VHH binders against Salicylate/benzoate carboxyl methyltransferase (BSMT1). Designs and how they scored, part 1

Every score and structure here is a prediction.

Target 1, 379 residues: Salicylate/benzoate carboxyl methyltransferase (BSMT1), of Arabidopsis thaliana (Mouse-ear cress) (q6xmi3)
Amino acid sequence: MDPRFINTIPSLRYDDDKCDDEYAFVKALCMSGGDGANSYSANSRLQKKVLSMAKPVLVRNTEEMMMNLDFPTYIKVAELGCSSGQNSFLAIFEIINTINVLCQHVNKNSPEIDCCLNDLPENDFNTTFKFVPFFNKELMITNKSSCFVYGAPGSFYSRLFSRNSLHLIHSSYALHWLSKVPEKLENNKGNLYITSSSPQSAYKAYLNQFQKDFTMFLRLRSEEIVSNGRMVLTFIGRNTLNDPLYRDCCHFWTLLSNSLRDLVFEGLVSESKLDAFNMPFYDPNVQELKEVIQKEGSFEINELESHGFDLGHYYEEDDFEAGRNEANGIRAVSEPMLIAHFGEEIIDTLFDKYAYHVTQHANCRNKTTVSLVVSLTKK
Unless a header shows other numbers, all headers, positions and changes below count from the first letter of the chain; Kabat numbers aren't used for antibody chains.
F, E and O are the ipSAE of ESMFold2-Fast, ESMFold2 and OpenDDE, as the mean of both directions, binder to target and target to binder. V2 is 0.75 times the mean of E and O plus 0.25 times the DockQ between their complexes.
Where letters were taken out, [cut] stands.
The coordinates of atoms that the task and the answers printed are left out; those that the model quotes come from them. Centres of patches stay.

## First folded at step 1 (VHH)

Design a01 (framework vhh_5c3l_4)
Fold by ESMFold2-Fast, scan of step 1:
Structure a01 (fold): chain B 379 residues (1-379), chain A 126 residues (1-126)
Amino acid sequence: as target 1 above (379 residues)
Amino acid sequence: QVQLQESGGGLVQPGGSLRLSCAASGFTFSSYAMSWVRQAPGKGLEVVSDISGSGGSTTYADSVKGRFTISRDNAKNTLYLQMNSLKPEDTAVYYCAKTYKVRESSGDYYTYFDYRGPGTQVTVSS
C-alpha cells in the first residue's frame, strides 16, 4: 500500500459505512491528490466533462455489446490514448460498472475483464500502473468486481492487439491527433494550425492527412476487434460551416499561435522557430467522419453526435477561472511538443499569455468548437 | 501564491521626484514582464510603463516619456519606477503588476494585468 493512497482516499470517506458509495469512489478518482478533499485538477475536470458528454453513448454500446455477444465469460477492453494517472480509469470504471449492473439485472455472471491501456511509449505508464491496485480495491468495494490491467505501448496508427481479440474499444480526445504534421504547409507560416487567414492548400493538407490516418486507424482496429464488437470514439471537432477554413479568434490553436507571436514580439522566441512549428491535429466535422467510416467499410455507424464544447467553461462560469482551466488543459496536451521545439524556459510565460487570451474572449469558443461522439459496430 | 507589494508613494510638490519599489514573490520573477499601472481619481487604469523579464526592453506611456524610468533587480525580485519632474496630473494610485502583452485579431497589442499589488498613493500638490 502506497502512503499516497491512504492520504488521498480516506479524506473522501467520512466512515466505514460509506465504503459502498459509488459516488465516493468517483470523487476519489477525480481528486488531484493536492490541496483539499474536494479539490480537482483542471485536467481531471475536463476529462470528466468529456466523459459526461460521451457517457450515454458509451453505456448504451457497452450494454448492446454484452447482449449481442450473449454475455461472454471474458471481455477484453482497449482504452486508446489512455493518458496517465487517475484519468486513465474514468471510462474503464463506467464500462465495468455498466457490465456489472447489466449482468445483475439479467441474472448472469459478470465476465472476467482485461483492460488494455494504450498510449505512446513516452506516456507515463508507471504513474498509471501505480493506481491499478487502488483502482481494483475500490472497484471490488463499489462493484464487487475486479479487472486485469495491461499496457499496450505504441501508436494506434499501427497494430496493437492480436487478431479478433477486442470486444470494446474506447478512445477519448485522441484521434484528432495526426500521425504526423501534414506536408505542404509552407504557405501557412506564423499559424500553428488552420485559421481564417490560412490558404486553402493548408486546409486540404490537414484534411488529406486526417483521411489517411483515420482510414488506417479503422482498418487496423477492424483486424483486432471481434465481429459485433463496439467502438466509441470522442473527437474535438468543428461545426458544419460553409467555409471549412473558418475558426473564430478564440479557437484554442489560434490563441496558442497568438501567444507564441507575442513571445516573438518580446524577443523570447525566434520567428523562424514559430514558422517551423505546426500542430499534428485535425478537428473534423460530422460529414468528414461519416465519409471516412463509410468509405473504409468495416464498421456500421450506430450513433454520431455533435455537442457544443467550451474548454474553459466545462464547470466554471467565471471567465478568469475558465481562462486558467483552458490554459492548463491545452498545456497538458501540448507541453511536450512545445518543450521539444521551443525549450522549457518559455512555457510558463506562454500559458500565462494563453490564459489571458481565453479570459478576454471566453464566450467565443462555442461558436466553432464541438465534441463529436461516434459509436461503431464491427461488421 | 503570487504576492506584489508597492512602497515609496507619498505627497510631493510639482517638479519633485519619487522612487517606487515593488517586492515580488511566489513566481520566477525574471521570467515575466512587469508593469506600473496607475489610476487617477475618477479615471480608468493607465499603463505607465512596462519592462521585459530580462530588463532589455522597456516601453512608456506618452504622458510619462522622458520623465519616468522603469527598472528591475532580478536578484532581489524587485521592480522600480523612478519618477522625475512630477506634475499634478500624475496624482494617482500606482500599482505594480505582473502583466503581458497580447495581440488581438485586429492586430493591436494591449497589456493584460495578471496580478497587481494593493497600490501606493502618489499625490502631487503644492
Scores: ipSAE 0.000, ipTM 0.110, lowest interface PAE 18.3, mean pLDDT 78

Design a02 (framework vhh_8h63_2)
Fold by ESMFold2-Fast, scan of step 1:
Structure a02 (fold): chain B 379 residues (1-379), chain A 125 residues (1-125)
Amino acid sequence: as target 1 above (379 residues)
Amino acid sequence: ELQLVESGGGLVQAGGSLTVSCAASGFTFSSYAMGWSRQAPGKERELVAGITSGGSTYYADTVKGRFTISRDNAKNTLYLQMNSLKPEDTAMYYCARYWKITDSSGYYETTFDYWGQGTQVTVSG
């Protein structure tokens, strides 16, 4: 036996662990935005900033969809990775308002609108559904209309909707999450994600997983969306002039790995547990999105924009409070996945360490993140 | 069969000079921007020099005035001439291919898509 091949071929036990890890990470992602005792206001600020940035693209595509479909009497909209509570309705409100304003302008009756909110089954849909009557009251006051809201629980890396049923699909800051942790990360030990010290093989592993996942996503959505239907997607991305290992978001995951290393030193986390933990995350660039979309072939690209902006966590006067605010934001995104791998008992201590590390890296407060907004038309 | 093969690394004393080269094959070399990045133990990988297909150059502030990037399209070879070397320049030096990316909104981005195996430069002082 060649030792290289023995190390490359996963055992039955490894396959079992990988399957459990995939399900655990996917389950964990749906719980970060809940209205529970530890819900974070930082999530609302982030989602509002992202929507504000993408709003012109979303509005244009909604208007063009209505015109190109000759003002249908019924439309079905999907919000993928909707999270929970009031935030689930931000993009839906803009879509409905755009439709109603356009219809009034051209003297057409507004369509009946079905809004499908998608997230993993563990998402707090009950809290979201409690906002539906309030949301419809607001729509009645502002637009003299209402909508019908449905839940569509499941991974958007699977079929979610009946064939040729959707007219408009929106997803914001969800598709940068992978279906699973990439294979072949053994040479990236101690790193939760790609860093400039990562081997080229780590970058290739993450890129390969992203290409597979995004190709699958497009194929699945192509079956569910009508011809001339529109899709607007927003990603955490990168705008780099350096190398494929440079990431504008690297500091988030680097500070988290440093915080976990502190817990290893204190005996609260084993080194083997840290080495086994990798983020199912990828921040694509413009070319990587174009190549996947063009190769899959079901959609035309209408617009693809890159935006730099500050997430707003760093406008606190006190360094300690700024560190705590960033810790709360990263906790909201990562806590369920961290609980699944490390257990709940370390979480408070971990994010106390994270807040401290942000304080020690004050230059992080001036860090601009990159978002990519792509709009697509179904061929 | 895209290949980038670096050579010319070695041991040099502080204040000395060294030239590393990169032989490219398997693609139309003249159509691509090329660069040199380096990684020292325990440090982030950094782009130190870049050159476009048209010959425009970029240098990191850490090496500006000391390093010179050049290309020979007839020989499919990229060069980095390093002068006034410092112990802090000790690193593995990687040759990389990169390209211009323009989206439908007119946005322009440059990113790397392939790296060589690297060549070690050690500066003693």
Scores: ipSAE 0.000, ipTM 0.146, lowest interface PAE 19.7, mean pLDDT 76

Design a03 (framework vhh_sonelokimab_d1)
Fold by ESMFold2-Fast, scan of step 1:
Parts: structure tokens; C-alpha cells; sequence
Structure a03 (fold): chain B 379 residues (1-379), chain A 125 residues (1-125)
């Protein structure tokens, strides 16, 4: 079997033992998960699985970027939607290691590397920055090098970096989040997202919003990245080309809807408030990504791959633990939107309900998701 | 680890029909595309068709379109190939294969990583 294939195939379960075969720093990231009540460990498992799947594409594009730019003495890397804490450094470590190993192999000096971490202003950048000295200590041990870490707070649906300054852009599981909820979802009442019962108008509204957002993203990044610079993007996606209402992604949003309905029954959330809530989310297919990229026109597609994988946190022996792990994962990605719409007071109770629904709907626990990995070169 | 087991092959007369099955192990069947290939004695392996993980999209070799239909039942972890109007030149060992990535170039090519043992189809009077 090809080692690249092993890194791209679906994983049925991920736990701390799976980090033992990797670099000491990556192993440390796996083993330093947060408390049991904290979403950090569940989020770390998901991010680690996504990185493992995309790693061969990321490594190859990093090497080709260095070669095609003739081994610059300075490299600026952006991680878009970086999250917080040690998780911000998973892809960055792989990028830096790849650059340093390649430079050593071809007998060239390693570049100075600026790593720009981007997320919305509300992100906990301070926790991430407190980790930087440890990260640099490990880089000195493994690669005899260090990096400079900067924060770039703001939406990646706006300009973030100076013109022609970036060499490599990475984003993992961020671009499926839309800039806003699409308009004209009145006929999708009772659904938080697209389901088999949704009208075609809901699909068209979501697709239109995704096309606008992704086109804008590409245009903005094209101004910030150097010619022959690389971009590697990973999406939650789907394999369907002809059936737009069937979703390969799990029933995450259906379970969330059921949990919110419990709160309506208990008088903690109004029915009208629930009916008005829609996820600013879209899971594109390969053809939709290609069409946007080609129409925008600034980038050549190097690779566009579809991968199936299991989230892993569903496969616990204890049903309560499995439900809690899934709830913590969904909470990590949806909490700011839920607070903005429903208020902070319901959040703990909501995710207790969500964990319960996972235990009651065991058929949803063994679902897989589809991920799309695309690599691009700036023309 | 994925195991694919083909079945349903046999002897059939020209003009007849056969339905081949491919049983997949594991709970991830709906997450990946699967395809059918055939190999006649002394010839290279030939692509027949593929179907996406959800079943929403199908892809066929131009020469097989209209006579062969690919489908899947994710509740049974099974892939099917319905073959109609069979001809002597359809005689081959038929294989199913699991996609590991969908390479999106102008051809929309799937890359396949795991193959079954195959099932023999003989079209002869």
C-alpha cells in the first residue's frame, strides 16, 4: 500500500495512542488535551484526523512552493481559521518541518518563517501566543530553527494581509462557514440546514451564498499571495453531483434542531426563535468548487480530492461518553452562533440535550463525513 | 481495512442479462465512491463505471453507457452492476474497487486503492 494512501483513508477511531508514531511535538499536542468537560480534546481529535487526511497534499505543495520560488530566504505562511491553543500549530508544524527538511536535503539555508494566525477577533489568541515559546523550543530541537508568530484578527471574507506578501495559505474546515445566513429560507422553516424535506429554493439559496462567499475569498487571497504561491484548503463537503438535497455529512444539524425543540417544550426557547435560526454553513461538491475557482480565475487547480472519514468520537463503549464527546465537538464549532441568536443562558442545557439525543439515535453515531481537499497555485 | 467480495458471475447466452454484486466490509461504505472494472484474458484492465458514496452521481465508460447500470444499497453495504444485452466481447473477470480519492482534472478521474478477487462472466452459446 502507498504511504500517501494510508494518510488519506478514513480512520474509524482516533485516540491518544495514535500519536505515538509521529514527531515528538505532534505527539505532545495529542497528549496535552484539556479537561473531560472541555471541548478541546474532542476538537483536537477532529483537527488531527483532518490534518492526517490532508497532510500528503500539504507536504507536496509546500515542497513545490519552495522549489518554484527558488528557495526564498523569507517565507510568510497564513493559517486561516486557526482556532486556539496548541491546535493552531498542527499544520504549521508540518509546513515548517517540510521546509527545513527540504532545505537540508538540497543544501540550502532554511528561510526565516513568519506564521500568521487568522481567526475572528473573538478567538482566544492569548492562549495560542502563550504556547509560542514551547513551540519554538521544539522547533530548535527538531529542526534547529524557529518561527515568528503573528495574529491577524478579522474575517477572511475581508482583506487580511498586505499585497503580494503570502507564500503559502492553509485553511482547514473553515470555509464551509458562510459569511451570513442566506436570504429567502422562509420555506425551510423547522430545518436548521438542508435536509431531504427541504425545498429546492433552500438549496439554491445556500449554493448562491456559497458561490458569492468563496468567489470573494479567492479574489481577496489572490491580492495577498505572491505569484506561484500555494493555497491548501479543506472543506466539509459532499460527493453528490445530481441530488442536491442528499447530504453525506452526518445529521449534526438535525440533532441540534431536536435539542432546541426540547428547549421550546420546556419553555426556555420560543418557537419563533427556533424557526428563525438557520446555520450559515454549506458543504460543496467537487464540481461546485471547480466552477467557482475557474470563474474567479486567479488560481490553477493542482489537486482536488474527496475523502471519506469517521469523526471517531462516536465510537466510545460508554454511550454517555460518546454523546458528550459529539456534543462537545458540535458546541466548539456552533457556540458563538447559538449565543448570538438564543443567548448564553441556554447553551449548557442545549448541549446536555444534544448528548442525550446522540445516545438515543445510535444510527447517527456510525456515520461518515466527506472532506474535500483542494490545492491551488496563484497565477 | 476494506474487503470487497464480488459475486454473481457465470455463463450466460448472448443477449442475456446478469446482475453482479460487490459486498463491502465495514461501516464506512457510504463515505466513498466505488467502481466496476473488467479484464479479459490477455488484455489490460478496463473501466466500466463508478458511483459516488451517496449514489447521487454515476460515471460510465462511453462504450458501456446504456447497456450497463451501476447502483448501490448503502443499507446492505453492496454495490451492483446490472448488465443487459450481453455480447461475447463482454466475457471477462469483473472487479469492484474502492476509491481513495477523486482527482478532479478535465477527465474527473477516480483513483482506486483496493480491489476484490473478481467474478468471471462468460458470454457464450
Amino acid sequence: as target 1 above (379 residues)
Amino acid sequence: DVQLVESGGGLVQPGGSLRLSCAASGRTFSSYAVGWFRQAPGKEREFIGAISGSGGSTYYAVSEKGRFTISRDNSKNTLYLQMNSLRPEDTAVYYCAKEYKFKYDSSGTYEYDYWGQGTLVTVSS
Scores: ipSAE 0.000, ipTM 0.141, lowest interface PAE 19.0, mean pLDDT 76

Design a04 (framework vhh_8cml_1)
Fold by ESMFold2-Fast, scan of step 1:
Structure a04 (fold): chain B 379 residues (1-379), chain A 126 residues (1-126)
Amino acid sequence: as target 1 above (379 residues)
Amino acid sequence: EVQLVESGGGLVQPGGSLRLSCAASGFTFSRYAMGWFRQAPGQEREFVALISWSGGSTDYSDSAKGRFTISRDNAKNTVYLQMNSLKPEDTGVYFCAASFRYKTGSGETYSYFDYWGQGTQVTVSS
């Protein structure tokens, strides 16, 4: 039951139906389009914190990859869901540094390294490419080396790279985004995602979509990666194993739905529009992740870790500033989807209400966020 | 590809001893926690013993504590179950199982077993 070929997403045709759920998802990953709501400083600190958490796993897997492949003279690395600007290079720098330090320690020549940056076509690759000369200057100072940077625009739920070409794949905070909104969410009215009031059918719909998407992702990457190549993936996840409706870190979607309900009561958004809007998002637990990887069968799990950190305290301690900072973060990831469904006229008012809800519900500001880090070896 | 092959089962009198072995292949044995489970005729499968990927920690069911010892040899890709003071209620098919090592919060969690052997029959009867 493992087909060799997977059909392309219909939204890639760019026809008159481009406003469907798949097109909305494509626009949702265009983080640079939200400069008015996107605080580089806050987003950079979050991405650095997530990388810091995954760094020991990334370093170890990079070293083991080099040793198991017997120190190849050429390495091809992919960064999936790379975002834009300097943040695209955080993990790449650690990978290159690890390779060069290891090669020096074992008295081997450093390989030539190709770095492929992947995100949807709407991502601001031009800003990222303008940073390449500065990045290479830094590498020359620290490691006496350079790398070659390429763009690979497209969904990672499709083929991106030639067969057996990649040695190392890294992805951070991207795979919790689904290829599309799950089907059969009619009974989850008024909710953008899973809540304690959601029916079990909503949980099953989201889980089923995640299983399909992650299975497809693994199958596609298995074709593109060399044997004994490595993959390091970081997810927004949850620790709960027993109660599928109890979510550790999805308060941000609950606050967004509360803010949209305020707009419905004010007559600015129709109830039917709210009921039809669902987030293409899923926060897996370690068991769900392990089951998909094992069933797909192309990869061996090396490490799987859960890390809790207080995302609410990551922002300023002032209630007003904390509310605005969380609103800006959620706006950055959700604004394209919200504009596509509700129109741009409500966006500023919506996130003013979101910031207010964060301020009024202090426990939401202090909620822990769970991250899952998994490292894989291609069999 | 992945195989867990149990051996060492058989017929033994009450109060006797048996040593079960499980030979693993097709995966990196040293990265997996290993467990023993059993299933008596007409009963559900139950946990018997667990050993961590490093061998540094072990856990036992209440019925196995003080009588059974789990051990492993990572160089030989083998896990063992030494069963002493056997009783008729220990009769069943004994399964070897492997669970990937992972950490949640402050520790390693072994709640789910990915790979299972075919089982070996243990009969305690005079």
Scores: ipSAE 0.000, ipTM 0.152, lowest interface PAE 18.5, mean pLDDT 77

Design a05 (framework vhh_7d4b_2)
Fold by ESMFold2-Fast, scan of step 1:
Structure a05 (fold): chain B 379 residues (1-379), chain A 126 residues (1-126)
Amino acid sequence: as target 1 above (379 residues)
Amino acid sequence: QVQLVESGGGVVQPGRSLRLSCAASGFTFSSYAMGWYRQAPGKQRELVASISSSGGSTNYADSVKGRFTISRDNSKNTMYLQMNSLKPEDTAVYYCAKHYTVKYEGDTYTEYFDYWGQGTQVTVSS
């Protein structure tokens, strides 16, 4: 059972430098939730910053793909691991806008564009599909174009698309989720993930699982993408090259571990149940990404960027609201795994404790979040 | 379809000069750092020189500093290696490579990701 991805809350913009036209479009997307519109969370601002970091790479690769394929009349795009259809539509908007602007510049007709949204089968594709007519209406107003949207339910650790059918693949904050929990973690007791106190064997187990999963992902995508097709991937990652136990994103799982430990102290969770629970997650560094890509061999690296930032810069709400919003985000991606292992009765209490711990962590100001953006060309 | 085509190799006497050229196609040349690598028989491939996407920064192996000069012309999608004061130890197949850029903490540095050319032979004989 694959977990849902950490950034499920919609982020509406990629580029803060855009004018009134982007503001109008973003406002329309925000209002698409109906009578009970969802409010923004701190996680929504984080997701927006992550998408903004990838936008220049995504735009360049879209342009180069069109030029190198000699302006095809049909383009098939895949968005992989989209837990929220709204976030997927913003990446798709940037891709379509880039193609149309480029085609206009070189006096060529815009292609027909098929957009495939991939998520696990449990994703509410029907709600996403109900949004498609509204998205196309906005595309017609802003870009004088439309697209065709399809769902591709399934794990991206399996085949999803016909051979040699995709031209462009995008994935944001999805590939840090592993296909399964690594084996041989019994020596990492009390930790849900890698920490400074973890044994080297835990690091090796997680790295090995990541290498297997990412290698499999690349091989599967290589069968589905055309030669000279492009792929842009964004990961939660780390900058540290020489200390494998240092984690820039460690607070997510350390705070969850602390919250579960509180429940052990209160007698609501057994210590043995906590010791048996591990997150199927990995935050690679740039060298680890490079080594997997080069060893698998189907893709050339065009660009690899590491973006570090202070998480505290993204909060405008008070600490209690910020803590609650992050707790809601972590709950969305971890709740099914937690229910399966601990039972549903502890969940509300667990995430109340998590929100409190996040609030305390936000005040430390000594943690940096790292995102890795890589762009690839199919050989 | 990325292609790099090297030219300008040959046989020369010690102390002479050669100029290598690398013609690039299939990618936006001005957006990527580039490098020259060489491989002598029975030895590992080594970096000779690299150049940033704009041409504003260059890097050289210690063995060639002061003798070799790397340059590029983005309007012609071409990179060059001017090799002066050639020595027998410079005998190798020379390869053109496309690099990718890595940034850490806002700082930028360049890493290569493939050897795109077929190579050009340089032989320096006494």
Scores: ipSAE 0.000, ipTM 0.272, lowest interface PAE 13.0, mean pLDDT 76

Design a06 (framework vhh_8h5u_2)
Fold by ESMFold2-Fast, scan of step 1:
Structure a06 (fold): chain B 379 residues (1-379), chain A 127 residues (1-127)
Amino acid sequence: as target 1 above (379 residues)
Amino acid sequence: EVQVVESGGGLVQPGGSLRLSCAASGFTFSRSSYAMGWYRQAPGNQHERVAIITSGGSTNYPDSVKGRFTISRDNAKNTGYLQMNSLKSEDTAVYYCAKYTYKIESGGTYEYTFDYWGQGTQVTVSS
């Protein structure tokens, strides 16, 4: 084949191993500083796996956004529920890489890109901001580009950005968290979430709260995003359509409940405290997402996909290590809520029991996690 | 086998119209892992990107053809099209159908290439 007829663009890869001592140093620094509930760095393997599943949808929507907006010279991207450290930049890197490569393909100049990282005010934004120079150094090596990074502290159940300013919104494993614990859960005693033993009223309470929260989220984002802007959202979800009490992936809340119950029997937690504790969490199905999006009406659904996968840490060589890894992950997302309700003194013992329960209930470790990926266009 | 076959070229007067077709085999244009496009090459010139359409249907055109050319595809027929209106003498070229291929490798590495597989179809705009 004559080479002029093969227009092969050099492969663009996200490569962690470039024999760059400064980049290797940054990775070690950020991983060592990522211990604790607010860091979320302990969940980097899960977050990378989730991003890998959503990546084709994210890439496609990023390209379509650029094309439909006719290659703007400025792009503003929001990462909602960004976490801290290096994990805040995983999706942002893919977005920037996609934009730059597409621009090269169509012989257009790359835009200036503003990256807005959002999480609650208690998130460690300072650790994330310390990573920005190293992230930009990596972008210069891989893409000959850089970005501008801003923090947007606040709940995504409130306004976060100026009107008609965002071009692309991404959120991964954040929107399953509710704004508050649903009302009318007093009849779901001993359960942190929905189980097969829960009353139908508990399911209805959680569904109603999810519908209110997700509707509010869409309404708020509709004010902030430009017309033809894109949003890509990944949820922990379920495939079950006809049995609302059956859950594909909530064994972690059952194990946490069992661990707390052990502390009740040991006299470290009162039964009334356990009965009053409920997780502000909801795992929707495809139909529930579709209904909220269509009823709110500001966005067109481009894609709505369900994916099953294992979390990976279940494949650890040592059952004890697997239990500790799962305990660290659940601790990272739940510790502030647990401290607020039960006090700090029980936390280490609680997660020691949680790790033990994982090792004793190996059947829970083989349970498939369901992720729902939805992509939306602003009307 | 992976093949694209371009057709619909020919001689047309300035101001006229042509519709090019790209019939694909061995892959489908509706797959979420790639986009398709049209390239052209005139004698003595380098290759020029003319139009791109993504799997989701988004399109882009260079200023030289914007407003005159429209790219589309029929997923049921696995065929891409380029509708060319208000043709100018400078549109004279061989037109090639091409695809972007996205590969997600084990471990999450992302790679993509742009390639074209056919012999092209000649478009001549002349009085």
Scores: ipSAE 0.000, ipTM 0.180, lowest interface PAE 19.2, mean pLDDT 76

Design a07 (framework vhh_5c3l_4)
Fold by ESMFold2-Fast, scan of step 1:
Structure a07 (fold): chain B 379 residues (1-379), chain A 126 residues (1-126)
Amino acid sequence: as target 1 above (379 residues)
Amino acid sequence: QVQLQESGGGLVQPGGSLRLSCAASGFTFSSYWMSWVRQAPGKGLEVVSDISSSGGSTTYADSVKGRFTISRDNAKNTLYLQMNSLKPEDTAVYYCARETYSDSSGYYKVTYFDYRGPGTQVTVSS
């Protein structure tokens, strides 16, 4: 699989957050941009929770970047794996707001800011760009500098920007998606990802692919970012060190596997097709991130934080409703891959079974989800 | 020759404080990142906190952030964990661990701590 196509898969999100609406977008910005405003909404709860976890790190690194670069008059920011959603603009808003507040505090003029939205070429940049005038209008309403927004189509496992041009790079819940499915997964039959029943060879295959991909990502970004430039990255991750087959947040892949096995039993999916389907996904731990960063060598780690939250915050107390909500979320991130491999005819039945499995395994609703936030400075 | 020895654990009531120490010997302590890792009854290992070789960078698990503080004294080859506002869920065996980074000769390597101490029991109970 071409790495450029794998990155079309979004992180965990509410399906409704993908619906473009000018009014909803402006309201989301208003809720997040005001002092004391609640940046939280029902339709973007998970995405805003992830941004809220990273916000203090993002703010500090933006301020330190400005100070260490001696307040440049021009800043180029990249949002990698922006997909579609108001949260890409909310992170950009936080960056711009942080720069302008800092410049005012130290009596310096605000820089001109270029904001590059990166996603694969198949992303609907035109729909996203229709909201740019409304975003700039909101920036003016808050009495902030406007920004210039443009697209940078391509995989972040390839070069995207000219040498030494970027000052700040942000990526949220994108880098856990691998450039391709790892080789040598033949012994992980029936499993979409790593489970307690997986052989150690499957873990090693996934770890090896993650190490290669993240090393490549860092090398490419090191060519594009200026010295003392900053990068803030958020991953779906895990806290476990003792058992590499134990996963904190990957129950959703196990439930999807179980649902597909039900379809095999019913004769709707062949066993060979299930055995051939593997997720290009990896949830690193803190040690694995540090190893890759230190070995690649271009970046210093400023902060590395682990944030846990109960996935039950996104579920209703009604088990049936919780099952539907979980199914809708997993469908959103996996449906294109599932259709490509299994065909569209099974999708509705598959996610009906998925919702049922969630209701039968109530403890999965209370499983802690782990996010890792890392901030880096280019040496 | 590498040895890590924890001390300072014990029984404490909720809301109390403990300070753990780890005495390191047999290696150049000031050259390594160091971690505190814990294992609660019936659960897997959890990284609680770690600290860079100079002490300039620290990380914390979300569960302990704002309550625990990691520090080191390179002159004494000693790692510390100051634990405040202790909760029953902090009950665990706490291990001092030296962080390992594999060499670049093959990405086919499981990354674990290469050395840890025997652990010190922390029990938070009334």
Scores: ipSAE 0.000, ipTM 0.232, lowest interface PAE 18.9, mean pLDDT 76

